# Ledger of designs, part 2: VH-VL binders against p14386

Target 1, 262 residues: p14386
Amino acid sequence: ASTQAQKALETFERFLASLDLESYQQKYRPIKTVEQDLPRELNPLPDLYEHYWKALEDNPSFLGFEEFFDHWWEKRLRPLDEFIRKYFWGCSYAFVRLGLEARLYRTAVSIWTQFHFCYRWNASCELPLEAAPELDAQGIDALIHTSGSSTGIQIKKETYRSEAKSENRFLRKQRGTALIEIPYTLQTPEELEEKAKRARVNGETYRLWAKVAHHLDRLENGFVIFRESYVKSIELFLQKNAPTLSGLIRWDRVAQEALTAP
Key: E = the ipSAE of ESMFold2; O = the ipSAE of OpenDDE; V2 = 0.75 times the mean of E and O plus 0.25 times the DockQ between their complexes.

## First folded at step 1 (VH-VL)

Design m3 (framework fv_masavibart; at its last look DockQ between E and O 0.63; V2 from the best seeds 0.00; counts 0 for: pae E 6.6 > 2)
Fold by ESMFold2, look of step 2:
Structure m3 (fold): chain C 262 residues (1-262), chain A 120 residues (1-120), chain B 110 residues (1-110)
Amino acid sequence: as target 1 above (262 residues)
Amino acid sequence: QVQLVESGGGVVQPGRSLRLSCAASGFTFSSYAMYWVRQAPGKGLEWVAVISYDGSNKYYADSVKGRFTISRDNSKNTLYLQMNSLRTEDTAVYYCARDLYGSESYFDYWGQGTLVTVSS
Amino acid sequence: QSALTQPASVSGSPGQSITISCTGTSSDVGGYNYVSWYQQHPGKAPKLMIYEVSNRPSGVSNRFSGSKSGNTASLTISGLQSEDEADYYCSSYTSSSTLVFGGGTKLTVL
């Protein structure tokens, strides 16, 4: 695969491995003080792409979370002041800052996981992948291009809560296109198989997640990442099926057809 | 917004049947296992039945096994409980509840409940 | 199957911390980490407060915490507020592949 893409993946994995996840968990787990929907002006997504999605750079480097948060905060002093005055009247700036820090950390972890899939894809697969904050605004995490068509993807954690109120914006605006759900779990295959053994009704679901988990890996610090086998299996699935795919392709179909096929 | 709305409760005589429904909205119903849980007046909670996300697997509390049947229609986003051979001890408020992440142990959303009274 | 034992009632003043116990056996609370806690206000449906012994769902105040030691699980509520006045139920998976609830604890905030 491309030397640039492989180097970017390795550098990003080194960044992920450098995270002191236990310290962050201890610091942020008890802090859920900012639960309001953030206004658009406080959306961290453009900044996360700017600092962490560097697929086209020859020698990318990645900010630590603390530096990322400081930069995000400093760019937004006025809208932050307005937000704090509106919702946190009488609270110290430090109290609200820590709450937003904890919340943005949880968002960053989700986005870093999403980006690992994309970096791994670039390093291991031939089909082009496009990722940008504009696509995320449409409700997709990336776009994968096949001959004559493109397929959107969303990376979905096992505990993700689906929005069922209306059609996905990407599917609504792009009739005849497909959006596939890319599942991942923080549980090990062994944990999932044990849960399947004890289950009353969800045994098959746990076994399917265990098959998904076999295509995932863990860095030494415990950060869950996508194996090469994961992205190659998805690529093969798209090469075989993309011309006939349309609409939302649910995670369990993707897992069953891409990640568990013999 | 996630909503679960039960219906079909009422007063019936022992030995009779009743069918409860639970209308789901605001989430992808077909992705979740669903439960029925009941609460007798002035008493605590008792789980009744569970059904897998696609309806292929069902499990019942011993107190209702053989008399109650859980089912679902994913095309209508509806959960059902068919209650046959009702007894006075089945008198309760019946809740439908959503299974958190396939846990089979934790219910993150509940309906308002529907009252079933079994009396002569 | 076995019911879980909870105190019938507990009380506390605003700002105080209180703990509600849930005692089972090695076949449920002691044998598995599948313990949850529910809050139920009068006339309302239960609300999940704690799952898997100690995890808080999103949207639940960090004033609520859970723990387990041996056959006893505990729900701790710090900084009591008047809206915490409710019934609290624990629940556990059992070795017979069933789900059992405690009898409930009425929390009164004085």
Scores: ipSAE 0.049, ipTM 0.588, lowest interface PAE 6.6, mean pLDDT 87
Fold by OpenDDE, look of step 2:
Structure m3 (fold): chain C 262 residues (1-262), chain A 120 residues (1-120), chain B 110 residues (1-110)
Amino acid sequence: as target 1 above (262 residues)
Amino acid sequence: QVQLVESGGGVVQPGRSLRLSCAASGFTFSSYAMYWVRQAPGKGLEWVAVISYDGSNKYYADSVKGRFTISRDNSKNTLYLQMNSLRTEDTAVYYCARDLYGSESYFDYWGQGTLVTVSS
Amino acid sequence: QSALTQPASVSGSPGQSITISCTGTSSDVGGYNYVSWYQQHPGKAPKLMIYEVSNRPSGVSNRFSGSKSGNTASLTISGLQSEDEADYYCSSYTSSSTLVFGGGTKLTVL
């Protein structure tokens, strides 16, 4: 691992640790006023990559969320006006802004989690990792390169939300390419083990999640991050299996074969 | 969108058998535990049976144990309930329901239900 | 299986807040945080409104909230609307690893 990659990881983790997650949760959790898909001009992903994916910089600095949002907002006044007129006619400017702020925060948290995986990977693994907004637009969080193939990854968060699983666009376009789900959970191993004990039909699922949770850490502010053991386990899995992987590799397979393997 | 559609309900005499089906779409059926829940006319909800994602594990309410069999065909995205030795008290709307991500306690999606009437 | 106890009916005027109680035992509501609430309109399937005592699924109005104290869980509906008129059922995981439902509450909007 390069000294540069380690420094980038440390700096990014310091940034994550500086976030007042509790305050943000209190402020944004009840706000769900902007739930529709944002037009291309208002997509925050390019800006998020610009400000938070700095893998090649020696001393990266990361914006606070408020500053990031202000920057994003001010650069997009025209498309925002059109968006408001179209979807929020009659609503106050403040109302829509707050709604978008909440939406972008939720997006940012998800992306930061993704980026942490990537930073950790660069710091701890030998296989090259590629991340870019263009890849994200295709539904992949990053590409990991092996001697004979490239494997897409997607962070998959444990959720109780009834969200319809949409087919990954990447898999539709790239026949023969593998996409692996990287499982992520906010639950502690202890919580998951207790759920496993009470479970009748899904005990093994909870146990798998518990194994995943053992490869995660929590920052002081509660932000969940990936341990070195996590990415090294995935790397080993890819080194062994990447040439034979195709299609969607589900999180449970990854958890079983990569994270629980002796 | 997630969709569950029950079928197979009807009027039967006591002691007869009936097989219910639930066609699932809009999600990875093989990843979810599935449930049957019934509701007698004008009454509350009653848990009937549950089957694990791969069909390897099954549980039944005491009221139907030994008479009903829950099964699934993941290749067809279909849940089944074989009801044998039907009784008048089995008269109910039968719902198939999806487990909310392994909770085994919450049902986030329900079918429209199919009515089973057991009468002489 | 002992059913959870709910009031048979509750009523409120538009704009008011109402609360529906669900009383169990230490072996179900009081013992676990696995309480859920379902809304059911006439001739329709139940809809999950609250899970794990207080969590709201996506798409459910923020007018619906849940809480628990001791062996009693509560569903609160604020800003009551005519569309809220329905039957409401609570459920809970039990120490016997089963699910139990309440008897249901009919909510009338006056």
Scores: ipSAE 0.139, ipTM 0.668, lowest interface PAE 2.0, mean pLDDT 91
Fold by ESMFold2-Fast, scan of step 1:
Formats: structure tokens, C-alpha cells, sequence
Structure m3 (fold): chain C 262 residues (1-262), chain A 120 residues (1-120), chain B 110 residues (1-110)
């Protein structure tokens, strides 16, 4: 934990609170996402990392999403032209641009939530955290270093789906290591508790998501963030259990064993 | 491309049994709760049964409880409805449907339906 | 019988707006924010248009909007088009942990 890390967290939270989420939702929700896989030259992750992870210094500044998208677009005119010519011949340029804008917005929201976990961790916890865009290629969002080992971190949005049978890339390459799912939900505890009362088959799952929601906070614009107590609970869980952890530690186990009362 | 394809419908006499199947493709079937919903000719929709992603939990509408059994085979990506002691009021098009967001209240994808006619 | 009350039919002209009502009680529509709307063309499966009173699934036109006041939910279709001609069904969660559907409304685009 450091003064610099605390300042970084506060600045990033101020940025998140400034986002006009309602206007973005109105603009992008009706727009069909461009489904075609993006080539490596159009991967937005390095730009998201540059503007929202590395930007913090003496005079930190974060671009609003539309300004970020304009900068990303202008830096990639040649590969964008090639991509559009190859896959969207006959479509209007404006149509494809709006579709890519909607796609990048959805990616950005997910990445901002992931970065908030990392900023909160660095401001509150003692165990070192490593976050870098190259870790995404390994199928993880961050690494947390314990004495003598490392644990992969995957930020996991609310789901009622079971885990895939195939292993995550990080676990396949790093046999004997652990990967922990860090759950979050955009629903309120009240919404999830109501759903649990209604549930015919998913009641226990709704109750666990309600428990997760109790450990989260919301900024004034509705953006969901991680509490200090949340990351400290995860740190304590890792400190107590690291030597015995291996493989995938699913979100429901984390909710049951790592998260305590807010 | 998500697809749900029902089969097994037909004409049966009251008191007999019929088994419906729903073949799923284009998504990870074992990750979703699934429903059977029916629609009598010229009438509205009525939900029939729901099954959890792993088949461990099941819930039925009162009108079919004790007569119908929902089941699934995740290795075959197939949902089933075993219909026993059929009544004329069970005559309907039967749809299988996928649960939206774990809601147990909204159906994001539906099959084309299979007609069950219970007639003497 | 249908648990939720919908008008049997509504009609409108291309480019106009129409509204379909769905009336229940405080034990369903009035008590919960779990109202959905489905569009069904003849011989086809229903399609989800609105869930949780006013939310649209991705890919559903913003011409479709949902609202609720007291025990009545409403589906509004603006800029009416010929392809909107279909049957529309509302659904709501109930205090008995069941789902109930409306009787359906046939929309005719004249």
C-alpha cells in the first residue's frame, strides 16, 4: 500500500464517476456489435492499458470514451481501411464505425472494472500484483505474488453458466499453479435477493451473487467498484491457503470461503 | 448460431404417454437452465417445466406436476419432456426455450415447436 | 383463462405509434418489475422484445419500449412498420413463484 497507489485509485474512481453511463447505454445498446474477429493491429487492449493504467503520474488524465475511440481510430487508419475493405465491402463507413465504437465501448467497460480491482489492490493490499496487457494472451487479468508462488486472477462478471470443461490457457501452461475467479455483479443485493425468493432452480446461485453484491460499492453514476474490505478478504484467503491452492478456484468458492460480511 | 429443434410430437389418445426431445446447438448447452413452454391452439403461452444446468433441480407447473418429467443429457446436448397420463387439455405446440441471464423468467431463444394432439 | 388482461386487437398505420396494455394485480404486474413482452408471427416461435418492464435485448429496435404504471404494463411501438404485424404477449412473475401470460393482442398494420 502506498500514498501514490491511493492517489491513483482516487483519480481513477473520479474518472469512472464522471462517465455518462446512461447516455452511452442509449447510444450503443441498439447497435449490433461488429462480430468479425479483430486482427492484432486493431486490438484495443494496449491502448486501454496506455490511457487508463499507465497514465497516472504527477498530472494524471483519463480520456472520456468517445475521445479515446477517436484517438484509437485515427492511429489505425490503414489497418481499419484494410479490415473494412475485406469484411464490410458495400457497407457505409459510418455504419461500420458505429459498430466498432459499440464493440470498443463494451470492451472498455469490462477493462475499466478489471483495472479498478488492480488499483484498489495496490492501494489496500501488501501482496504484489502484476498487471500487463500480455497477461491477457495467457488468459488471465493479473498475477498476485505470494511467498514462493503466484496466483492467476480472472475478474468474472455475474454468470449462471457452469465452467467450461477445457482448462484456461494459464492453467494448461502453468501446471500446479492456481487461478482464482474474482466475482462481481452489476445487480444490487436487493435485486438478487428478490430473484432468489422467486427462483425455482437457481436460488442458491442468486443468494451467492447477492452475497458478492454486498461486498461491492457503486459510484454515484452507478458504476460498480470493489471495496477495500473485498480485496483485503481475498488477500487474507490467499495468505492462509496459497500452499494448498491449485487449479481453478471458482467464483462460488470465493464467495463462500473468501468473502466475509461487509 | 443458436438453434433449438423440438421433435417427438404427434397424435395420441388420452391416458397415453409421449416423449419430446429438444436438440440444442450453437451454445454450451450444459451451462444453461432450460424450459418447456406450451401454447394451445389459438390460446396464449403457458410455462410447463424448468431444469437446472446440471439436471439436479426441476420445477413444474401445477397443471402437469406428477404427470410430466423434465430431464436432460448434457453429453448429447438434448432436453427431454416425458409426458404421462395425457389429457385433452394438454393439446398444444410445445416449445423448448433457453433461460435469459439465469432469470428463470425470460426466454431468449425458442425452438420452432412440436405439436402434441391428445384426441380420442 | 388468461391471468393478465390484454386487448384482443389493436391497429395502426405505418409511421404512427400504438400502445398495448397488460393489466394484472398487485400480486403480479403491480408487485414486481418482472414484466416481459414477446412478439409472435404466424407459424413461428415467440421472440423476446422487452424484459424487466423496459429493457430491450441487444438487436431489438428502439422503436419498441416498455413501461409500467400501477397494475398495468404497456408496450409502445413507434414508427409502425408492416413487419410489426404480429401477436404480442405480456408475461409477469407472481407472488406464488409462477409465471403468467396475457391472452395476447393481434396488431394489424393497415
Amino acid sequence: as target 1 above (262 residues)
Amino acid sequence: QVQLVESGGGVVQPGRSLRLSCAASGFTFSSYAMYWVRQAPGKGLEWVAVISYDGSNKYYADSVKGRFTISRDNSKNTLYLQMNSLRTEDTAVYYCARDLYGSESYFDYWGQGTLVTVSS
Amino acid sequence: QSALTQPASVSGSPGQSITISCTGTSSDVGGYNYVSWYQQHPGKAPKLMIYEVSNRPSGVSNRFSGSKSGNTASLTISGLQSEDEADYYCSSYTSSSTLVFGGGTKLTVL
Scores: ipSAE 0.190, ipTM 0.627, lowest interface PAE 4.4, mean pLDDT 86
ESMFold2 (binder alone), look of step 2: mean pLDDT 93; pTM 0.930

Design m4 (framework fv_masavibart)
Fold by ESMFold2-Fast, scan of step 1:
Structure m4 (fold): chain C 262 residues (1-262), chain A 120 residues (1-120), chain B 110 residues (1-110)
Amino acid sequence: as target 1 above (262 residues)
Amino acid sequence: QVQLVESGGGVVQPGRSLRLSCAASGFTFSSYAMYWVRQAPGKGLEWVAVISYDGSNKYYADSVKGRFTISRDNSKNTLYLQMNSLRTEDTAVYYCAREGYESGWYFDYWGQGTLVTVSS
Amino acid sequence: QSALTQPASVSGSPGQSITISCTGTSSDVGGYNYVSWYQQHPGKAPKLMIYEVSNRPSGVSNRFSGSKSGNTASLTISGLQSEDEADYYCSSYTSSSTLVFGGGTKLTVL
C-alpha cells in the first residue's frame, strides 16, 4: 500500500523484465543438477535475500545473475573448496563450478517468483507480510499477519501429484496455525484448457490450473508474475476465514475458494 | 533416488493367472499415477494400464480389458497387476513406470522389468 | 503394425546429426502435444529423453531435441556419440484416450 512498496515492486519488475531468460535456459538447462546436498555454509538463500529483498534503499538496483553468482562464490571460497574436495575430487574445477552455477540459477528463479508475490503483496494489500531466509528452515516462504494470528504461506509451482499426508514442519511445530499454498503456473490458460479437454486423468486439475493461470500476468520476456487482483483475492480470503483456518490449505482449495475475479 | 522393482513374472500355461508387483522407493509414491508397459521379446513397447495417484481412476489397453486389473497399496508403496485368462500373446517383459512429474502422458522412470512367458 | 510410423533403422557417424521421425494422424501426434521419446539399450529398461514434444528432462544431453510439424514428430540427435547407439521409441496420446507407441528405430553409430 505504501509509495515505497509500489516503487520497490516497479523496480523489481523492471529487473525481472531485463533477464535474458532464453540465454539462461540455453546455458543452464542441459547442465545436470548437483544432487549432493549443500551444507549450511553454502546455502544461497541469505545472499538472495540480501541482493533481491533487502536492497530496498531509494532507487535500489539488482545484480544480474552472473554477478550474483560470482559474489556468492567469492564470499564462500573455503566452504566451497571443502565441499568440492569431499564430493567432486578428480572432477574439473570448471565443470563443478558450472554445475553449481546452474543449480543456483534454478534456485534464484524460484526465489524471484516468491519475492514477486511478496513485493506485489506489500504494494497492494493491507495485511502485514514478513519474509526472511530463516522462514525457509520452518518450511514456509513468508508469514501474513491477521488480527490475533499468523498464517504461513508457501508459493507452489504447478503440480499434478497430490501432497503426501506428512505434516509440514511449520504446522507440526505450531499447532492451530494455518499454512496456505499459493499456486502459480508457467503455462498459459489456453495451454491448460487444451490439456483439460484432452486429459484421460487430471482433467479437473488442468481446469483448476487454467483458473490459476487466468490470475497471473507475464512480463515482456515471459517471466510469470502475480496480478494485483490475485493477492487482493488472497487477502480477502484470509480476512474472512483466518480465525477459523488451521492446518494445510492446499493449492486446489485456494484456487477454488480464494481466487475470484475482481 | 527413484527406484522401481518388479517381481512376480514366470512361466505359465494359457488360461492361468499371475500377479505382478512393483516396489517403489525414493519418492512419495502416493503422489504419482503409475503405469504398466509391456514389451514382447524382440518387439516394441505397448502400454497396458494406468492408475491414478489415489487409485480412484483406472484405464486399460483394449487388448487386456476385462482380463487385467491394476491396483495399488499406497501404505506399502506397491503397484500391482493382476493378470487373468493369460494368452500366448501376453508373453512380454512387463515394466512398472511412473507418470511424469510436471504433467501429461509420459513415463519419467522405469523399473527393470519382469518376464512373463505364456506357453505350454 | 505399430500405430505410429518410425523408420526401422537410422545410422550416422560420430559427430554427425541424425533425425528420427514419428508419423501419426490428426487423432494422435497431430491433435495433441503429448509426444514423448524413449531410449532403450539392449537388455535395459527404456529411458525418457523428451516429453510433451520438445521438453528435455534434467540430466538428458542438449544434443537431444524434439519437435513436431503437423502429424510428424521428430527426435534430433546432434554430435553423435557411440553411447547413443540404441533403440528409440516415440509415444503419443490419442483421441480414444489411449497411449500408442511407434515401432521403434534402431540407431547405429558407425
Scores: ipSAE 0.000, ipTM 0.377, lowest interface PAE 21.9, mean pLDDT 84

Design m5 (framework fv_masavibart)
Fold by ESMFold2-Fast, scan of step 1:
Structure m5 (fold): chain C 262 residues (1-262), chain A 121 residues (1-121), chain B 110 residues (1-110)
Amino acid sequence: as target 1 above (262 residues)
Amino acid sequence: QVQLVESGGGVVQPGRSLRLSCAASGFTFSSYAMYWVRQAPGKGLEWVAVISYDGSNKYYADSVKGRFTISRDNSKNTLYLQMNSLRTEDTAVYYCAKDLYESSWYYFDYWGQGTLVTVSS
Amino acid sequence: QSALTQPASVSGSPGQSITISCTGTSSDVGGYNYVSWYQQHPGKAPKLMIYEVSNRPSGVSNRFSGSKSGNTASLTISGLQSEDEADYYCSSYTSSSTLVFGGGTKLTVL
């Protein structure tokens, strides 16, 4: 918790609130996403960190999405050309560029949500948090440090999948450590409760996501953000349990055991 | 090593038809997009048509769309341009050209020497 | 008819540098990095000099360089020589999956 961290959070939230989410939804919803795996040279993550993770900057400013996409594109002309020729031959350049723009927008929204958790954490909590693009290669979004140990953090959007296809990379390499899933949802508590009432399957899961939604806030444009009480609840859970935590702490356990404070 | 040789040019009256051919050698013809580009006497270059490596995609300049048809025979390493409903404005040297990269159509890497088409009454 | 704007002529003396501009829109030069430049001597077929805005094919002198800013691409010839006297054309891919040429620039070496 610092004055600088609080200012960074406030500035980032102003940026998020300025996004024209409705116009982006109209522009990108009808566009089929480019689903080919991007090669290392095209990974947008380093650029997203460069432009949107500025926790230590005195007067942070954040690029609009279109400006960000143009910078990413111009920096990667040769590997983009190779990628398009290899996988999208016969498609118009404009069509492929719009498809990549839509893909990067969806990636950016997810990463901005992850960064909001990190900004909120730094502004509100005492335990140190580490966020860097190198952590993605380890299979985590952030590390939170307690005295004598570290816990991996993975920000998890609403899902109805019962388990991962394979064990997370971070847990495979570090058997004695813990990875905690930090849940969020774009749906309102009211929407989720209604789905729970009508559900033939997953009714209890909808109700649990409704509980998660109760611990989230929304900006004026509808962008979902983490409350101060949310990150403080996670910090308390880690302080209380970290010495005994090992393996994957799934989102449903976090919702039931960590998100308890009103 | 790469060679493109155009043929089929000549003098033809307005409203008639003419077919141009381009014989390719020195590269894997079936891997590259091919183009027709024309140049009226004393004027600039004008792109006419492109055909993908397998013939599945074809694009035309608005000035020739509906009148000209580009085609290729990969077994004979030959590119064609069927020109129908010819106009005086179609008078030009017609060049065939190959793309620089396999499976794309962006650049005119190698050009033939051209064949003259004169449309006059 | 060409869609891209080039000056009709440029001139320079041996040893000097000259620049030829090629201006389009966001649907061609501004929207893509598929800009190329061609040299044509009288009575000869064109020769590719620059591709992908700034790349030179094997055998093209390093005196030729290309760049792009917004909707305008540029060809620069340094250390101008008498053999450089020719017509120069730019070309770009378009949002309609077609190709377009500039009107051409006659370079005179004085």
Scores: ipSAE 0.000, ipTM 0.390, lowest interface PAE 17.4, mean pLDDT 86

Design n1 (framework fv_necitumumab)
Fold by ESMFold2-Fast, scan of step 1:
Structure n1 (fold): chain C 262 residues (1-262), chain A 119 residues (1-119), chain B 107 residues (1-107)
Amino acid sequence: as target 1 above (262 residues)
Amino acid sequence: QVQLQESGPGLVKPSQTLSLTCTVSGGSISSGDYYWSWIRQPPGKGLEWIGYIYYSGSTDYNPSLKSRVTMSVDTSKNQFSLKVNSVTAADTAVYYCARGDWLYYFDYWGQGTLVTVSS
Amino acid sequence: EIVMTQSPATLSLSPGERATLSCRASQSVSSYLAWYQQKPGQAPRLLIYDASNRATGIPARFSGSGSGTDFTLTISSLEPEDFAVYYCQQRSNWPLTFGGGTKAEIK
């Protein structure tokens, strides 16, 4: 809604459009990522917020991924040495470094998509949105504030896996609140509709993901972003339903009920 | 018990390549615990880190020297080496080889070898 | 690169006196700082690592303190063999960098 928020969104979209996604895919796709859980001091999330969420006051500019990775690595030399010595004894340092680089790249792409939702929200919607790295520990990506209430949001990439039975941390700690899954997919509507036609199982799920894809946009380099109409549909859904919403609002309900243009 | 010993020519002509070898004894260079570094000190001046090599061959160099420096390791001889290309009088220094722990602090050093760049 | 600045450049003291040497980093290095001693014609010797931990074999009169950008090496009572040049080194960021040194000399 603010001119500053619109400028931030435009600057972030220029950054996303400048990414050489093809070269990064060629470089990192064949690299097996480091599977060992990272300790808290190696968590890249605070650095991603520092460099990609409100990086500069008046003229925001954003670090390229390789420079970001180098800064993260340099900042964490001691905990990295401890981690590598403990879990990757006898492995080449270069091998482990490249594995961590690939892992951080995949994390960065996911977080950039999440940040795009937040930048688009701030530029297009009236309900306040809060985003901070501390929210990740609570199991959410952002909070959207309605009059007298708050709804957690979790940006949800396309999945076909069964529901986890364990309750989300945010919902356990804040009973009577809602958590909404915000769906996105990297596939085109055409790809998903074709998969739905040929599906042995999950045909209806593919059609629902195709509906989600129709509400997304794509930058010139192929990076998937959220349309203004998408976030406004979510805002309308929340304004209408927030006082009665409780618990997990799954992505499929959001796609069916919120991602419509009325 | 671990000892490092530098060897190589003490005089190098300008524009030529400076070449030094460090021989490690009393311990294996093939240990994943250690990085092996070259550090230099011009006469009357302070210390400058040149670069390190891991036993696998992985290297990092000081950006100020990266275009002119290569390091190599020979695990069968328990040695690692330094080459500095296109030397000038500014490269005149005592050159030390050193062992760094995973923490990149240098716990064992060679005695140092003076390399003079002169015609 | 991180620039390490040591002060004073020269410290003139008598045996038995307390020596205090300073090292400042151009940006935070947390606790990732070491101190070395170098005697004429010899290689440097590691004294202190991670700002305050004494290396193996280093006498108790040597102690390190500080964090962030400001660090101190203290020698509680100078022995004749302690008159040497002292260097600080950071390992927080690449490249590894050393200070310009502080020379402790007999008054």
Scores: ipSAE 0.000, ipTM 0.393, lowest interface PAE 15.2, mean pLDDT 85

Design n10 (framework fv_necitumumab)
Fold by ESMFold2-Fast, scan of step 1:
Structure n10 (fold): chain C 262 residues (1-262), chain A 120 residues (1-120), chain B 107 residues (1-107)
Amino acid sequence: as target 1 above (262 residues)
Amino acid sequence: QVQLQESGPGLVKPSQTLSLTCTVSGGSISSGGYYWSWIRQPPGKGLEWIGYIYYSGDTDYNPSLKSRVTMSVDTSKNQFSLKVNSVTAADTAVYYCARWEDYYYGMDVWGQGTLVTVSS
Amino acid sequence: EIVMTQSPATLSLSPGERATLSCRASQSVSSYLAWYQQKPGQAPRLLIYDASNRATGIPARFSGSGSGTDFTLTISSLEPEDFAVYYCQQYDSWPLTFGGGTKAEIK
């Protein structure tokens, strides 16, 4: 594994461990989501990549969330004013700003979890991984390159909701390509196993999420991260199967077939 | 976002079948992880859970009512329904439909309720 | 079935006072307990789930605590809109059961 990649992972994990997750949960949990789609000019993804993915190896810089949000807001005053005037007429500026802050926090946590997978992958695995904000427009979070093929990856937070019947954009445009869902959960294996014992429906789903949780770690503040064994299991699965994989490889298949050892 | 609305007759005669429908809007009844439930409340009294249905058609009923209750789901109409057979005055209540996400949450979305009176 | 017992049946307090509502289960329900608020003529509203987690949009003055068989709902400082009936409900085992309710009324 690269010394530089290992240092980047360790630096990013120190950043994640520094987050005051309890204060953020108290502040943002009761805040309603801003449901209106953000226009291209307000997309925070390029900023998240700039500050948390494209940091220089010799001088990484990771902003705290409030500082990140302030920088994002400050750089976008005109398009923010237009967005607020168009969709939130009659709402207080402070109310809308807090709603957007809560939305960006939820987006940032998801993206930080995604970046941790990528940092862990680069520190632990041999197969090349490509991550860029342009891939989001294609419906994927990253590409992993194997001999003779590329597999899209999508980081998937625990859900019990059924999938939409429509095919993912990446798969529609590139027939014969594979897209693999990389599952994670914020619950502990013990919590999920207890829920599985009590459930009459979703019992098997809870047990499968418990298996996923077993392959995850937590930082001291509770932030969920991917184990080295997790990404190694995915790498092995792809090396063995990638040339023959096509279509969507759902999280439940990944949990059953790829996540085989601690 | 997701809304539930009860509909059905407000008056049912003793010994007949009480039939109610709940319409789900703003979300899909076919979403995994949700139990679609019926709860009732006699005037001036507390809440009683009747049962649930999953979009697959799987049901579980309160044992006190199991012999008289059936639920069904129509995923094409985004609706689920309740039938209570052989009603008596004791079945007079406001009937609510509600959404419940397994053992984690509680019943997070409720219909406004519909009063059903059992009287001759 | 698990029997849920709420106490007191009626709680008479003034705005600004702290309210403490109790709920006891006949057997352990772990943390699988929810609290609901019901105002006259309205459907119940979810306040607390998993014993201590506040539902979306619920003010910070509402808090839940407890595990096993003994649970508490606390309203740190009563607002006029908080005078309502409160129900606890276990979802540890089937059938789901509700407490008899506690009516918070203005003195």
Scores: ipSAE 0.000, ipTM 0.381, lowest interface PAE 19.5, mean pLDDT 83

